# VHH binders against C-glycoside deglycosidase alpha subunit (carB), part 5

Target 1, 368 residues: C-glycoside deglycosidase alpha subunit (carB), of Microbacterium trichothecenolyticum (Aureobacterium trichothecenolyticum) (a0a0m2h8p8)
Amino acid sequence: MTALGTPIQGVTLYSFTRAFHGREYDLEGLIRKTAADGFGPGLEIIGFSSFRGFPAIDDAYAGWFRDLIDEVGLVTTSLAVNADIGIHRDRLLNQDELIEYMTLQIKAAAKLGFPIARVQISIEPDSMEALAPIAEAHGVTLALEVHADQYASHPRILALRDRYEKVGSPFLGFTMDWGATVSGFAPSLIEAYRRRGASEELLGQVVDLWNTYYEQGPPADQADHGQRFGSFIGLAARHGRPDLGIDFGINGTGLFGPARVDDWRTIAPWIKHVHGKFFGIDENGEEPSVPVRDLVKLLVENGYNGAISSEYEGWHWNYWQSPFDIISDEQAVQRSAAEAAGSRMITDLAEARTQLGAWLPNTEGAHA
Key: E = the ipSAE of ESMFold2; O = the ipSAE of OpenDDE; V2 = 0.75 times the mean of E and O plus 0.25 times the DockQ between their complexes.

## First folded at step 1 (VHH)

Design b6 (framework vhh_7nfr_2)
Fold by ESMFold2-Fast, scan of step 1:
Structure b6 (fold): chain B 368 residues (1-368), chain A 124 residues (1-124)
Amino acid sequence: as target 1 above (368 residues)
Amino acid sequence: QVQLQESGGGLVQPGGSLRLSCAASGFTFSSYAMSWVRQAPGEGREWVSSISGSGGSTYYADSVKGRFTIARDNVKNTLYLLMDSLKSDDTAVYYCARDSGYKWYLTEDAFDIWGQGTQVTVSS
């Protein structure tokens, strides 16, 4: 066992997708607002949606961005990057071409001052191994995101873990996404379905169906996943609401992962970054569908000293509340959970910068 | 067979306008959010705009806000991108994409079906 961890408080701009892309804020305005609202000091940004021409980043723009981050008192934690092998219209990328594409994104992360790149779940162990020396050369840790419908003990994730152990690089690991370990169907989404005219009988049966799958655990294979997806569609159809079927299937099988908190122990030593996924805060100031307190306790007890980037994903359906009003409540739950585990979350910029330097091996120059 | 087919690209002068169309077939179009994604010469893919299945919600990248409008016709199974005040920087291949539902329009893996693309060139 390791010493108790002291995670860094942070946020991902993914939380504000509607506000950003709906013209309420440009990137600079959103960065300034997240700093002013106290969601930092850690900041994750999505490269594909935030930077024109990504991953091509010119020197003047990178300098402007780093100056802005320093001015507002934040520290960059993770840059979300793409691993789509279909980026060319006429062919799929082979491994060498994927390595070249990933290398450009690693360079962009380094240039913008991000010490971690969140890599998409589709990348193969051979590619992660090939990228390890490139990641090290640029001072950027590659953290492959584990999210539903996959989970920590999924065969694919374990194959990646086994390759990481063999390679022995401190620049390879995982981004833990709490959406893989959901403990209940989000009440805020049930309310959204109610607002769309779903009957209480149908809503109760959607919750019951998801709870049945939670008791069974994650799907055994792709056929089981497909059957579960289809069962949500069939439920909607039986109630005369085929218009809700795809939405039930997507959320019930792809957003609300039924794996258990302890499942994360299979990869805990390789967790480099955390998406603090959440879908709502109830009248008691708690997250009713994500076991935040147990997840933070696991991280603290396993010595996790990286950032927990709060990721509000209830914006997909919750049109009646501002995401800026809900993040603070989730972050308060995380701070309370860390204290209950015998530790604390870092909320001070200077401490966060020191912690990132100590947490990531050989980070000299990664923040410049 | 599930297919997306773009049309409406071409050569235009700076300040000009174009209307892109994407014909969808082989699935229930109104059940899916749809997006436009572009790839400029020598650059990676950039998300441009998304529209919900009902058409009630629309989203835009910072680079196109106020100049582009995304729209859909669920009766004709067609997605549109109306591009106004075109700039040389808008030169790219524009792709129609169907949202897979997992990482809606923020990553390329968020899209499970892609069109063939249509070339837009903004030059004098």
Scores: ipSAE 0.006, ipTM 0.354, lowest interface PAE 10.5, mean pLDDT 85

Design b7 (framework vhh_7nfr_2)
Fold by ESMFold2-Fast, scan of step 1:
Structure b7 (fold): chain B 368 residues (1-368), chain A 123 residues (1-123)
Amino acid sequence: as target 1 above (368 residues)
Amino acid sequence: QVQLQESGGGLVQPGGSLRLSCAASGFTFSDYYMSWVRQAPGEGREWVSSISSSGSYTYYADSVKGRFTIARDNVKNTLYLLMDSLKSDDTAVYYCAKDTFYGSRYYYGMDVWGQGTQVTVSS
């Protein structure tokens, strides 16, 4: 039993990937737009896609960035950092090289003013243990992202949790990704497939196949996961649409995780940050595929005082809706859900800065 | 001008290893999902593996899980496939493929294919 949490409202700039990479906004313009539209006060940024030369961050640039964040009235929450993928042309990093690479990214997070680094799912318990004293030295909490095709009670995630318990570092934890606990195939993606010429029969069967897996729960093992992936590919092929097969497979098994909301209770005490993943808002102002209300209720009931970074992932198929128009609607659902649970979302900058500083392990200070 | 250039194929004994590379040009490589697809003699194309734009998410066909590793270097605009414990059934032309969607975390079908690199596993 704990006091009710008051999560901090925020957004991840990943929501605006099309606008940013399409050059509608540079980083400064996007940050200013995000603040002006009221998506803060919390701000998550993806390090490797947003900062030129990442993880090498110039001191003058870091100072400029911190000044910009202060000017627009935001607070930095999580920096998404990269794992051991493709750094050398001829091999993957060994553990010592991974620790060195991660250390550079932790230093970048600290320099830019981010109290949390979102760590990718591929990092092993031994590496997280080795990174704990480095994280503490730099005042940056490492939050390993739990996303589909994994989930809170996945054996790998539980192994990480058990290692965190053994290590006892408050600088180790998880980023909760709501995509692990989806309650329906995203209607916005079904509409995107319809616009790509998919038949109503095929669309109905994609939804039915995903619902079958939802009733069964998460895949039992890697072989079951592969069979599920292949079943989506096979479905597309049977309808003469092999062009949609891999898309069905990736979204059906890797984006729309069939685990239940209650599954998050297995790691709730170690949740340091939240990706408020969502794929669309319907005409009633609700998210029809992600159980936002139940997820916020779980966080509130478990005393979560960190940030929820709204992460609109529908941008890569829902071209008829601007992400700048949809984020506020989803955040309204979050605020409503927190109120229904007897609490509230924090939307005030000063309150958010104070609470984030108190929520996370002792750093340089909540108002540095 | 979008171009994908595969290399690293060749003849190898069963149980051996190969590293395939795909050099990408003419587009912002770091914004796209990338995939490896193979075609064995007389067979249709088979998806092998995909990797997200950031490299955070990787996906594998059941036939190659635990033996192959997909990786990317966004600074060098290069996609890799590390192939261990090769079997005669892995004999195929291997193609590098670009996703149709910019910045996608998830693959939306193959837009551009390379010319392929031949892998032959035989004694």
Scores: ipSAE 0.000, ipTM 0.238, lowest interface PAE 14.1, mean pLDDT 85

Design b8 (framework vhh_7nfr_2)
Fold by ESMFold2-Fast, scan of step 1:
Structure b8 (fold): chain B 368 residues (1-368), chain A 122 residues (1-122)
Amino acid sequence: as target 1 above (368 residues)
Amino acid sequence: QVQLQESGGGLVQPGGSLRLSCAASGFTFDDYAMSWVRQAPGEGREWVSSISWSGGYTYYADSVKGRFTIARDNVKNTLYLLMDSLKSDDTAVYYCAKSYDELFYGDYFDYWGQGTQVTVSS
């Protein structure tokens, strides 16, 4: 009975981490490049890596930033914030200190004009509950990221969902990361392993092992996950490549989540933002490892009106392809999938601003 | 030259807590993903947890989720592992590791330092 969703096209600057670290672009240059290349209108930025002195944001700087976003024709969607408890040299943050630290980041998001804060997966239900009235006071929706090796029906994610339902705050939800529901081992990573001297026999067996786990679904418990991780290490060792074992394990269990697309139905009503995670585009213009079309269809059918921030994470190993050359191809798949589902992606700035403002529970006064 | 120096291990009773630290030198710490890897007696190396170069993403083995917390201080060049509700199965030498370069996925992890011994027994 839900009207079809019209997700907003966007990108996360995390896609361009290599260019940013390489000083190819500063923040302003990267924002202007992103707008010029048509990756908007939605824009996600990572707080700590992008803003000097974060979460302390100067008023003049915030004004400059908001003016830049308006000038280039983008709309800020999500600010990626940290739940890092190691910010002091000699101790970890306690719960009250974490809430204070998160409060500073929520204020920074509001000041910079971001209606959503992407919260790291490590934060606990009690912390999210405590942050709900702070989120509401500042008009910032908290969207805890669900990514591999967690997934929508993971016990920890369901515990967060159950707490959200109990609290009843429209300012609490999730950032859906497509890496939790991968349907194939990324061919670009197989190519990267080939370039690191892995044999074709070993590469075929890595793919076969991951496919076996995909058919089984997510691990049943901690012992099953440990066994799966160990099986990737053992595979590498049996082929005389123990140097690749941990990498196979991390990618096979932590980056390429074997949960099925329909698993997202367990938390669909709480999805506030989406990381459109992807690792490559093939010669047919399709993503061979992430089921983009099915994921967009699920979002459309569940009335999702938020942003999908395309997140190219193949840059970790794909040195031979620029992320600026691949994002538009993946976004074309998203638009095509939305149309096939009887809807469309919003690519117009005015429509994006109107829809985001109507879809999120934010108010003008909350940003003061 | 890259150096990673682990500390904070020791003997602890089941249900106890330990905080491990890894002091990094010889590279730009905030450019690299960092991991904790352990090796139990008679076993191969087992990945425990990873944190991205920015701290924006954390990953945990299912065996330690809800019990361990990985954190980093990029100002101090230090990686942490807070270990709560320790079990006998957590007995191992714990090593911190970095990627071969700034990449987390698809790169080799380098292991330096001596590791720090964690023993969980009565």
Scores: ipSAE 0.007, ipTM 0.320, lowest interface PAE 9.9, mean pLDDT 85

Design b9 (framework vhh_7nfr_2)
Fold by ESMFold2-Fast, scan of step 1:
Structure b9 (fold): chain B 368 residues (1-368), chain A 123 residues (1-123)
Amino acid sequence: as target 1 above (368 residues)
Amino acid sequence: QVQLQESGGGLVQPGGSLRLSCAASGFTFSSYDMSWVRQAPGEGREWVSSISYSGGSTYYADSVKGRFTIARDNVKNTLYLLMDSLKSDDTAVYYCARESYFKYGSLEYFQHWGQGTQVTVSS
């Protein structure tokens, strides 16, 4: 790439999952709130958690949804779909049935106006290849999420990349999740553990243990991953807090990925969408655990013109702060980082629509 | 055949802790969101907690948030529920359940249930 990218500012409603499930907002309310608060213009929605009866979406409901998006001045970016092979009570889906199920979700994305479907990591290369012509027919790009404990240079991700290269479809790619390349244990989670009565000594040691793994890089294999998970459990137990052990293990090995920012260069040409994963904003307006500035710089330098959907995931443990109060602070870091890299974030709706349409495969005919 | 086998229940005093385990077999455990659901004596089933397929996302009923932690080990195909600061109202049979649909807290979307493990919180 010779031109610097101009990523589109956006958010995923996954950031507000607790408000939605707690009935503080319904889907319409969240969409209106997101637009009013200036988190757009890009909007990602989790299909299976947001739309009743998903993936069965009525044409009338899809029309209502598109009208709402137009009314509030947003542009739909990614619909998160699932790769569930257990939808029947008595058996697992075979490959043909999985392709049929995924086809229903691709059709739902097209009906709702989403040009991208975020696919979960459980989809195999053969299935992605089989879905490519279906994705093209419906004008929906399939972007498989690269999420911790996986990372860009993970053997599974490289196998998918190699298959994408062989297939040559512009409708196949990846969703970059920043949680795979975390540079520190989230201070907001340390504060949550402190509020649960963890000692400062224990808190310091969990941070030190994660930093040790960061220096070593990603686990070599499943056995190494298991040993790391167990080491967090053992640490908690040695401090008389076995109640925290599994939580340390999950977050330390499954949520805070220790891969380096530059690891993303291995798949950068196939990145179609970005989850701007973050876990907190400190008193200085910075994200202390996710290297947002370096990640945005990498995207800009690689010509990325897609959307970055800010994804606040600190809501799982941070009950004392509203996620609506911190998205703008994280987005300000993204804008600042893009400017420092010699570019900018797109925040204008018309410009975002034009660029997204040019960045992704031509999807206009499939929506008719 | 899909199998879910719960363990770790028992009698505990108020303020105590228990760790429930659910051993899963017969399906690709790492591809499924999993939940814990409980049923108190004489009452209907109540959703307690859910965890995403990767372990990166967790959800809790308001009655248990801050006291319970849901976890999974995808290498060992095991789901966990760590229960802290137990109350008499937590007395129930706890079921491990496999989810396939988007609506956490909706019992109609749980396709496979375990046999259950009894938790009794009493003085």
Scores: ipSAE 0.006, ipTM 0.251, lowest interface PAE 11.9, mean pLDDT 85

Design c1 (framework vhh_podentamig1; at its last look DockQ between E and O 0.62; V2 from the best seeds 0.00; counts 0 for: pae E 6.6 > 2, grease 25.5 > 24.2)
Fold by ESMFold2-Fast, scan of step 1:
Structure c1 (fold): chain B 368 residues (1-368), chain A 117 residues (1-117)
Amino acid sequence: as target 1 above (368 residues)
Amino acid sequence: EVQLVESGGGLVQPGRSLTLSCAASGFTFSSYAYGWYRQAPGKQRELVAAISGGSTLYADSVKGRFTISRDNAKNSIYLQMNSLRPEDTALYYCAAYEYDSWGYDYWGQGTQVTVSS
């Protein structure tokens, strides 16, 4: 029996991608705004999109950044790093080059004060094993993101888990993304399609098709996944809306994962960080497509003491909803769910700093 | 600076073959789903073929004649068009979508395919 976890409340700046790329806010402005709005104390930032010249970070800039975080009363949690094997236009990176590229990003995370680096799914078990001593040397935990079209019990994820168990490094784990375990097609996206002129018949059939796949569970293999993707495209075409086809396919198979909440138990001990992905809040103050309450309960029952970084991704289609006006509503659901599970979310900065430091491995005490 | 550049269009006689290519830059090529759309004069744009990873989908009108493929090493998507018909005449567009975290759809400028004698 594990003691109940007390997850740390946080946010990822990915929620504000439209505001940032639309030049409404620069990085400093977003950091100050998220702190002022009470979305902290935890803060995740995307390295490749937020820091000019990433992963090259100079000492003066890193010092300025750490001082800013301290000034506004936040604590850095996860730095999202890139596993882009296509960084060279003329060729793909081999394993040694990937390790070198990832090492630069791990160093950048350490320099900026991030205890965790969220790594992308394309990294193979051999590469994660090779990176473990580098992660330990820099005091940065590598947390490979599990999101749709993958899920906790996916063969690739289980292969990574089995390698982590064999390696025994506390610096290897996963970032849990709630998009892998969605319980319904997001109503905010259905409304966006309605505003793009999709008929009620087509919208009903999109929801019905996704519900059919939810009943079946995750795709059996790559071919099944491709068939599901194609079925959404075909549905759009049959209704005279081929312009919506790829959008239906990507969202229906790549954003709204049909795995069940309990599927996360297969990797729960290796969860180092959480993307609290969500797409809307309904009139009852609940997330109608992501089972937030059940997901938080699972984390609490598994003794999770890391951060949950709220990630509003409805911004991709819900242009009428400010992300700054919805995150606090979703975080209230998380706090309520933790309390219902007999625990609480940490929202105090001093408590968050202490717990994050104790939760994550340190370079002096780590044993593989 | 995400960019898609189509090439390989042109005038071709019925029954002949043509290969369209789409060169992608400014993003991680392997993390995106891709499609070929076409728009004939006076008609709505329609999906011709799509590829996600190794899985493919084709419109009924081209199934068995067209083949979509990807070359991750060259950051390119191809549409091999066999047994071309006058009704295949259209402006052909390459499209890319971020597969997992979902971003914005990206479109090329299009390449004209004209099938006539």
Scores: ipSAE 0.006, ipTM 0.402, lowest interface PAE 10.0, mean pLDDT 85
Fold by OpenDDE, look of step 2:
Structure c1 (fold): chain B 368 residues (1-368), chain A 117 residues (1-117)
Amino acid sequence: as target 1 above (368 residues)
Amino acid sequence: EVQLVESGGGLVQPGRSLTLSCAASGFTFSSYAYGWYRQAPGKQRELVAAISGGSTLYADSVKGRFTISRDNAKNSIYLQMNSLRPEDTALYYCAAYEYDSWGYDYWGQGTQVTVSS
């Protein structure tokens, strides 16, 4: 039996996008706020949206950032990097250009002190294999995000797993995104649609449609996914609200994934980072749409010693509740769940640093 | 600043073809799903076609005649309209929706398509 894991409490600054966009906080301010409010010690940041000039990071800025992190008492966990091959307007990046583009971001991650780079699902197994030695050279673990509408047992993910096994690099893994294993539509999302004038009948049917797909399980293939996507659009249209159709489809198939929690067991040994995606906390202090307790239990039982970055996704539609309060409440659920599983969430900075350093592969890579 | 700019509309005779374009700027094009809508005089706005990743959807009234496509390199989506009919006359809108997390809805100002003899 695998030793019980002790996940590290953390947060992704993405959760505070609304505050950032609203100019309530700058990056430094959010970092300080995160530390002060006790959302750490783990910290994930999205590179392109948070660091000016990313992935070009100068030494002075990197130094400043590292000093700030040390000052406020956080530990950097994951840098979310992008694999957008469409950065040029005239053509798509070829494979070599993609590798170069990713290399720059890996270097940036290393320079800023992030031991993990979260990679998007658009990256192919060949590219991950090619990036493995680069990641290793910089001491950065590449963790490809498993995100709805995909799931752990998705053929693409399994292919990556198999490639990881073949390559044998400890610097390759996955970022678990809890959105792939949702148990229901978020009430706050439904409320948001309600506030947009959706009828109760339409809302009921949207929920029912999603639940139908939940019972069926994840889409079998791209065609099935497309059909599900279309069904939500059609539903909206039938109720005279075509303006909500694509929203329903995106959320119903691309944000709220219907895979079961146990599906994560297929890739559990390769999970290096976790997006604790959630959408709200109810009056009982629970997440009604994400099985947080089961997910934490699974991680603990599988010996996960990495960070769980609370990812409050509800900020997209929920403007009536504070993301800070909601995240605080969600992290309480995580702590409670870990304890119930016979373990605990690590909230101590020194312990988090020590554990993360021991659990993740690290090399004295060339600092850019 | 986020912009969606439609083009390609005009006056055409029935049975003819027309291609609409929508150029997107100010956001990450590949992170969004897209759709074409139309609104005829006296009628409500209706979905004509949508594209998310590789998946497409069409209104029944345009199936087999219209094709939606995207070009990430050009940050554009297109609507190829064949065998145009007078009932296709409408103001056509391009819409963008964040694919991964609901995000923001963006709309163009529209391009007029008129099918008449």
Scores: ipSAE 0.027, ipTM 0.432, lowest interface PAE 4.4, mean pLDDT 91
Fold by ESMFold2, look of step 2:
Order: structure tokens, then C-alpha cells, then sequence
Structure c1 (fold): chain B 368 residues (1-368), chain A 117 residues (1-117)
């Protein structure tokens, strides 16, 4: 009988992107606010958008960062790194160049104290395999993010899982992104469209169309995906709002993934980190679009002891609510869900540090 | 700085072909959806074609005659317009949607296609 998991509470600073871009907070300010507001102990940061000169991190800057983390009482969990082969405006990276770029970022994660590098969905199995010895050498777990429009049982993800099994490295795994298992079109996005002048008739039809696709489940192939995308664009055009068409298509087929919670069991043994993606909290204190309680229950029942980084994505369209209050409210749902599943979320710093260290491999433990 | 720049428009006789291009810069090109729209004088802007990943969509009025494509290496999308008709006369716009922005649409300034003579 496997013991119940006790996930670690945390947050990704991605949740506060509008405050960061608006210069209301700099990186240090967001880190201090994270600690002060109780969003920790886990802390996830996007490397390429947050650290000056990333992935080139000088020793003094790394020292400052680690001292700040120790001062405020957080645990660095995951560093989001960039695997996009289109990072240059004028050309694509080849595989060797991608491996070299990823190596620099793995080294940066290690230098900054992050035991996990979240890898973007675009990376291929051959590249993950090539990175395994590099990850092992630096004690950094590579966790490929599974998010919409992908899902755990997607052929691409299964190919990664099968490659991980063949390679056998404990330094390879997945970041589970809850956006793949959405159960309702986000009400805050519908409100944003309403504020942009969309009629109630159009809004009702957008929701109905998405619900139709939700009942069908993930698209069967790229042709089905494209047809869904086109249906959202066509819907906007038929209501005289072609200006909303791409927005409907991107969100309806790319942001709100219709896979079911149990689909995650397909890769559960390889889940190393979790993005607790969500889009808002309603007046009852619940998330109406993401089945948070079922997702936490699944993680607890599968013995998950890693971090869940609350990841607020509604900041793209919701300018009328504070993201800090929304994060606080969502984390309360996670804590309640873990208790209802017979466990708890780890919120104590010392416990989090001990558990994270036991959860993830390190260079000493890699050959134990 | 995010920019979309259309080119390739001009005067074309009915039944001939024309290729429009849209050069994109200032964001990760391969991660976004793109569309071609057109607007004739006094008419509403209408979708002509869209591409997202490997998937395409065409308006009924152009299906079978127009082809949208993308070249990730050149950060460009194209609209191949065959068998042009006078009703295809319009200002053609390229559009992109950046997924991780505030829902901001990026639009080019347009390139004029005139099917005459």
C-alpha cells in the first residue's frame, strides 16, 4: 500500500506577470511579497524572463539571490527554462545548438539553487535523452511540461515516457500542468469578452461550442484540432466580430485542454513537478474551470511529494481583480482538497526542504 | 518590438495569381496562430484564411483557390491566391495572436490587391 502524498505548497512568479511587466514589482519585490503573503514555501521562477543575463549568471548575482531566498524563508523548486528552437529571430536551432543552450540553462538552475528545470513541451525524445547525463552531472531534474493542447496520453507524451523508461534516468520526468484538464470555459475570460463588447448570444455560443468539444475529449489529430480552431473563428465572424476570432480559437483549442483528470495516471510515476494552472476563483471560493479538488486528490492518492506551483493564468485578461488575492484563495482550495483526500499540503519551510530533497535525485543519490 | 509587415499586393488581371507575404518579428513565430483578413471598401473585415500549427482554415469564398502557408525559418506566412476574381479586390491584412500576452491582437497595415481589367 503506497503512502498518501503530501504535496508542497508553492507559487510560480508567472502568476504576477502583469505586476512585473508594469514595474509595480521587481524580482526581489515579488520574492519578498511571496514570502510575506504566505504563498510559499515553494518558489518557481521563469529564468529567461526574470534573471538578468540568463542563462549567464555571475557568482555575485547568484549569491545575492540565494541570500535573499534564505532571508525570506522560501525553497526554490523549479526554474522555467527555454527549449524553443526559434529563440533567434532569423533562424532555428539545430539539435546540437539546442543541447548546448539547454546545458547553459541547467548550469544556471544549479547555480541559483533550483533542483528542477521545467522544459517546454516542444523538445523531442532524442534531445531529452541527450540531456540526461548533463542533468545528472549538475543535479537538476528535467521536467517536461505537459500542457494544452497536449495531454498525458498524447502520442508525443507517450513517446517521451517510453524514452524515459528506456533511458532509466531519475533526472527525467514531467511537469503536470492542470491546463490540460480543464472542465469549463473560464468565466473570467467570458467577462473579458463581454467588456470588449461581445453579445450575450455570441458568448453563450462560444461556451456551447467549447462544451461540445469537451464532451468529445482531446482532438483526435491535427486535422481535428484545425477544424475546432476554424469553428471558433467562424463563430466570431458569423456574429460580426471577426476581431475576436483568433482569440476564441487560441483559447478554445490551445489554453483550455479538455482531457480528463484520470488521464494523468498514464504518466503519474514520472511527474516531478506540478503547475497548478487556474483561471480564477468565484464568489464561493472555488475554481469553476479547473477540477482542482480532483487533481489534488489524484496526486495525493498517487504518493506525490513534490511541489504544486499555483499558476494563475487569468492575468492575461483579468485586470479588475488582484492576482495576489486570487493566488491566496486558490491555495486555500488546494489545502482543503488535500485534507479532504486524507492528507495535507506542506506549508512549513523546514518540512518542505527535507521532503523536496528526498523527492528528487541528486548527484550523490543518482548512483546509490 | 512586435511587427507584422504585409507585401506582395498589386494590380492583377482576373484569373491570374498573386502571392502575399507577411513578415513577423519581435516574438517566437512558431508558437502563434496567424490569419489573413480582407476588407473591401464599405464592407466589414472578413477572415480569408488562418493557420495554427499544422492546421488551416479557409473562407468558403476562397476555398480551393487560396492557400495559406508558413515558413518558420523566415518568420513569415504567405497567401497564395490563384484564379483571382474581381470580388477578391480588397485590402489584405495579416494578423497574429500572441498566446501569453494580454490577449492583444497584432495586425499589419495591409497590402492592396486589385483585380481589374
Amino acid sequence: as target 1 above (368 residues)
Amino acid sequence: EVQLVESGGGLVQPGRSLTLSCAASGFTFSSYAYGWYRQAPGKQRELVAAISGGSTLYADSVKGRFTISRDNAKNSIYLQMNSLRPEDTALYYCAAYEYDSWGYDYWGQGTQVTVSS
Scores: ipSAE 0.014, ipTM 0.413, lowest interface PAE 6.6, mean pLDDT 87
ESMFold2 (binder alone), look of step 2: mean pLDDT 81; pTM 0.812

Design c10 (framework vhh_podentamig1)
Fold by ESMFold2-Fast, scan of step 1:
Structure c10 (fold): chain B 368 residues (1-368), chain A 118 residues (1-118)
Amino acid sequence: as target 1 above (368 residues)
Amino acid sequence: EVQLVESGGGLVQPGRSLTLSCAASGFTFSSYAYGWYRQAPGKQRELVAAISGGSTLYADSVKGRFTISRDNAKNSIYLQMNSLRPEDTALYYCARDFYYGSKTYEYWGQGTQVTVSS
């Protein structure tokens, strides 16, 4: 019998990209604000956008960063890292260069105190296999992100899962992104389009078109994806709003994945980290487009003990609401869902540190 | 430091062609999706074209006239603009996805001006 999981509450700083880019907060200020607002204890940071000189991190800076995290009462969870290192004529050289660059990023994650590196979907199974002993040597789990237009049962994701099974490394897995399993067009984005002068008729038809694709499930292939994208563009054009067409297409086919919650069962044992993607909270305190409660229930029932890093991505279009005002509402839904599933979210720092440390192997003894 | 530097803009007569280039540095070029955006005075910035791996997408207003391409060996993105119209006049920006498939303003270039006028 699998014990029920106790996921760790957390947040990714990606939620606050507008505040960070707009110089409202520097990295230290944003970390302090995140801790003060109670979004922890878990903290995910995007490495290449947040750390000067990444992946080259000097000892003094790493010490400063670790001291700051300890001072504010957070625990580092996942470092978002980059994937492929460019091109050469030979595939083996491309893999060797990728391994070298990923090794530098894995070392940076270890040095900064992150137990997990979120890697991008473009990494191939052979490269993940080659990285497994390096990940183990540095005590950093590699969690390849599954997000729209990919999904858990996508052929590319299943090929990675099958390779993970053959390799048998506990340092290989996935970052589950809830954007792959959206159940409704985000009302916050409909409101953004309304503010841009879109008619109620057009807005209703955008929702209806996305619902049609949701009923059909994920696109069968690249041609089907292209047809769906084109249909959103055509819809905008028919209403005299070709200026909205590309935006409808990008969000409708690339941001709001139409896969079902249960699709995640295909890779549930390999989930090492979660992006708790969401786009808004309604007047009832619920996320109307992402099935947060069902997703948390699935994680709890599958014994998930890692972090859920709440990822507010509505900031791309919602300029009238602060992202700092919405994270706690989504986290409350997560806690409620975990309790309804017979478990709980971990919100205590000491418990979170212990749980994150407990599932990481002792790398000092493994091959000494 | 992530850098994107656009070049190739200029003054061109209607019906002519221009090729814009975007040189990227400070990160692993081949791992990201890229886009070309434009902004005319008094208007919002709009997506013109995007490329993710070998897949491309275009705004209706430029489809059949513009072609986006990438050269991973040179860490560069290109926008070939044919049959230019006065309404194509704008500051053109190169953008890198923050995550693969996600667009942000944090990784924008400085822009290159395209003016289509006699």
Scores: ipSAE 0.000, ipTM 0.212, lowest interface PAE 16.4, mean pLDDT 84

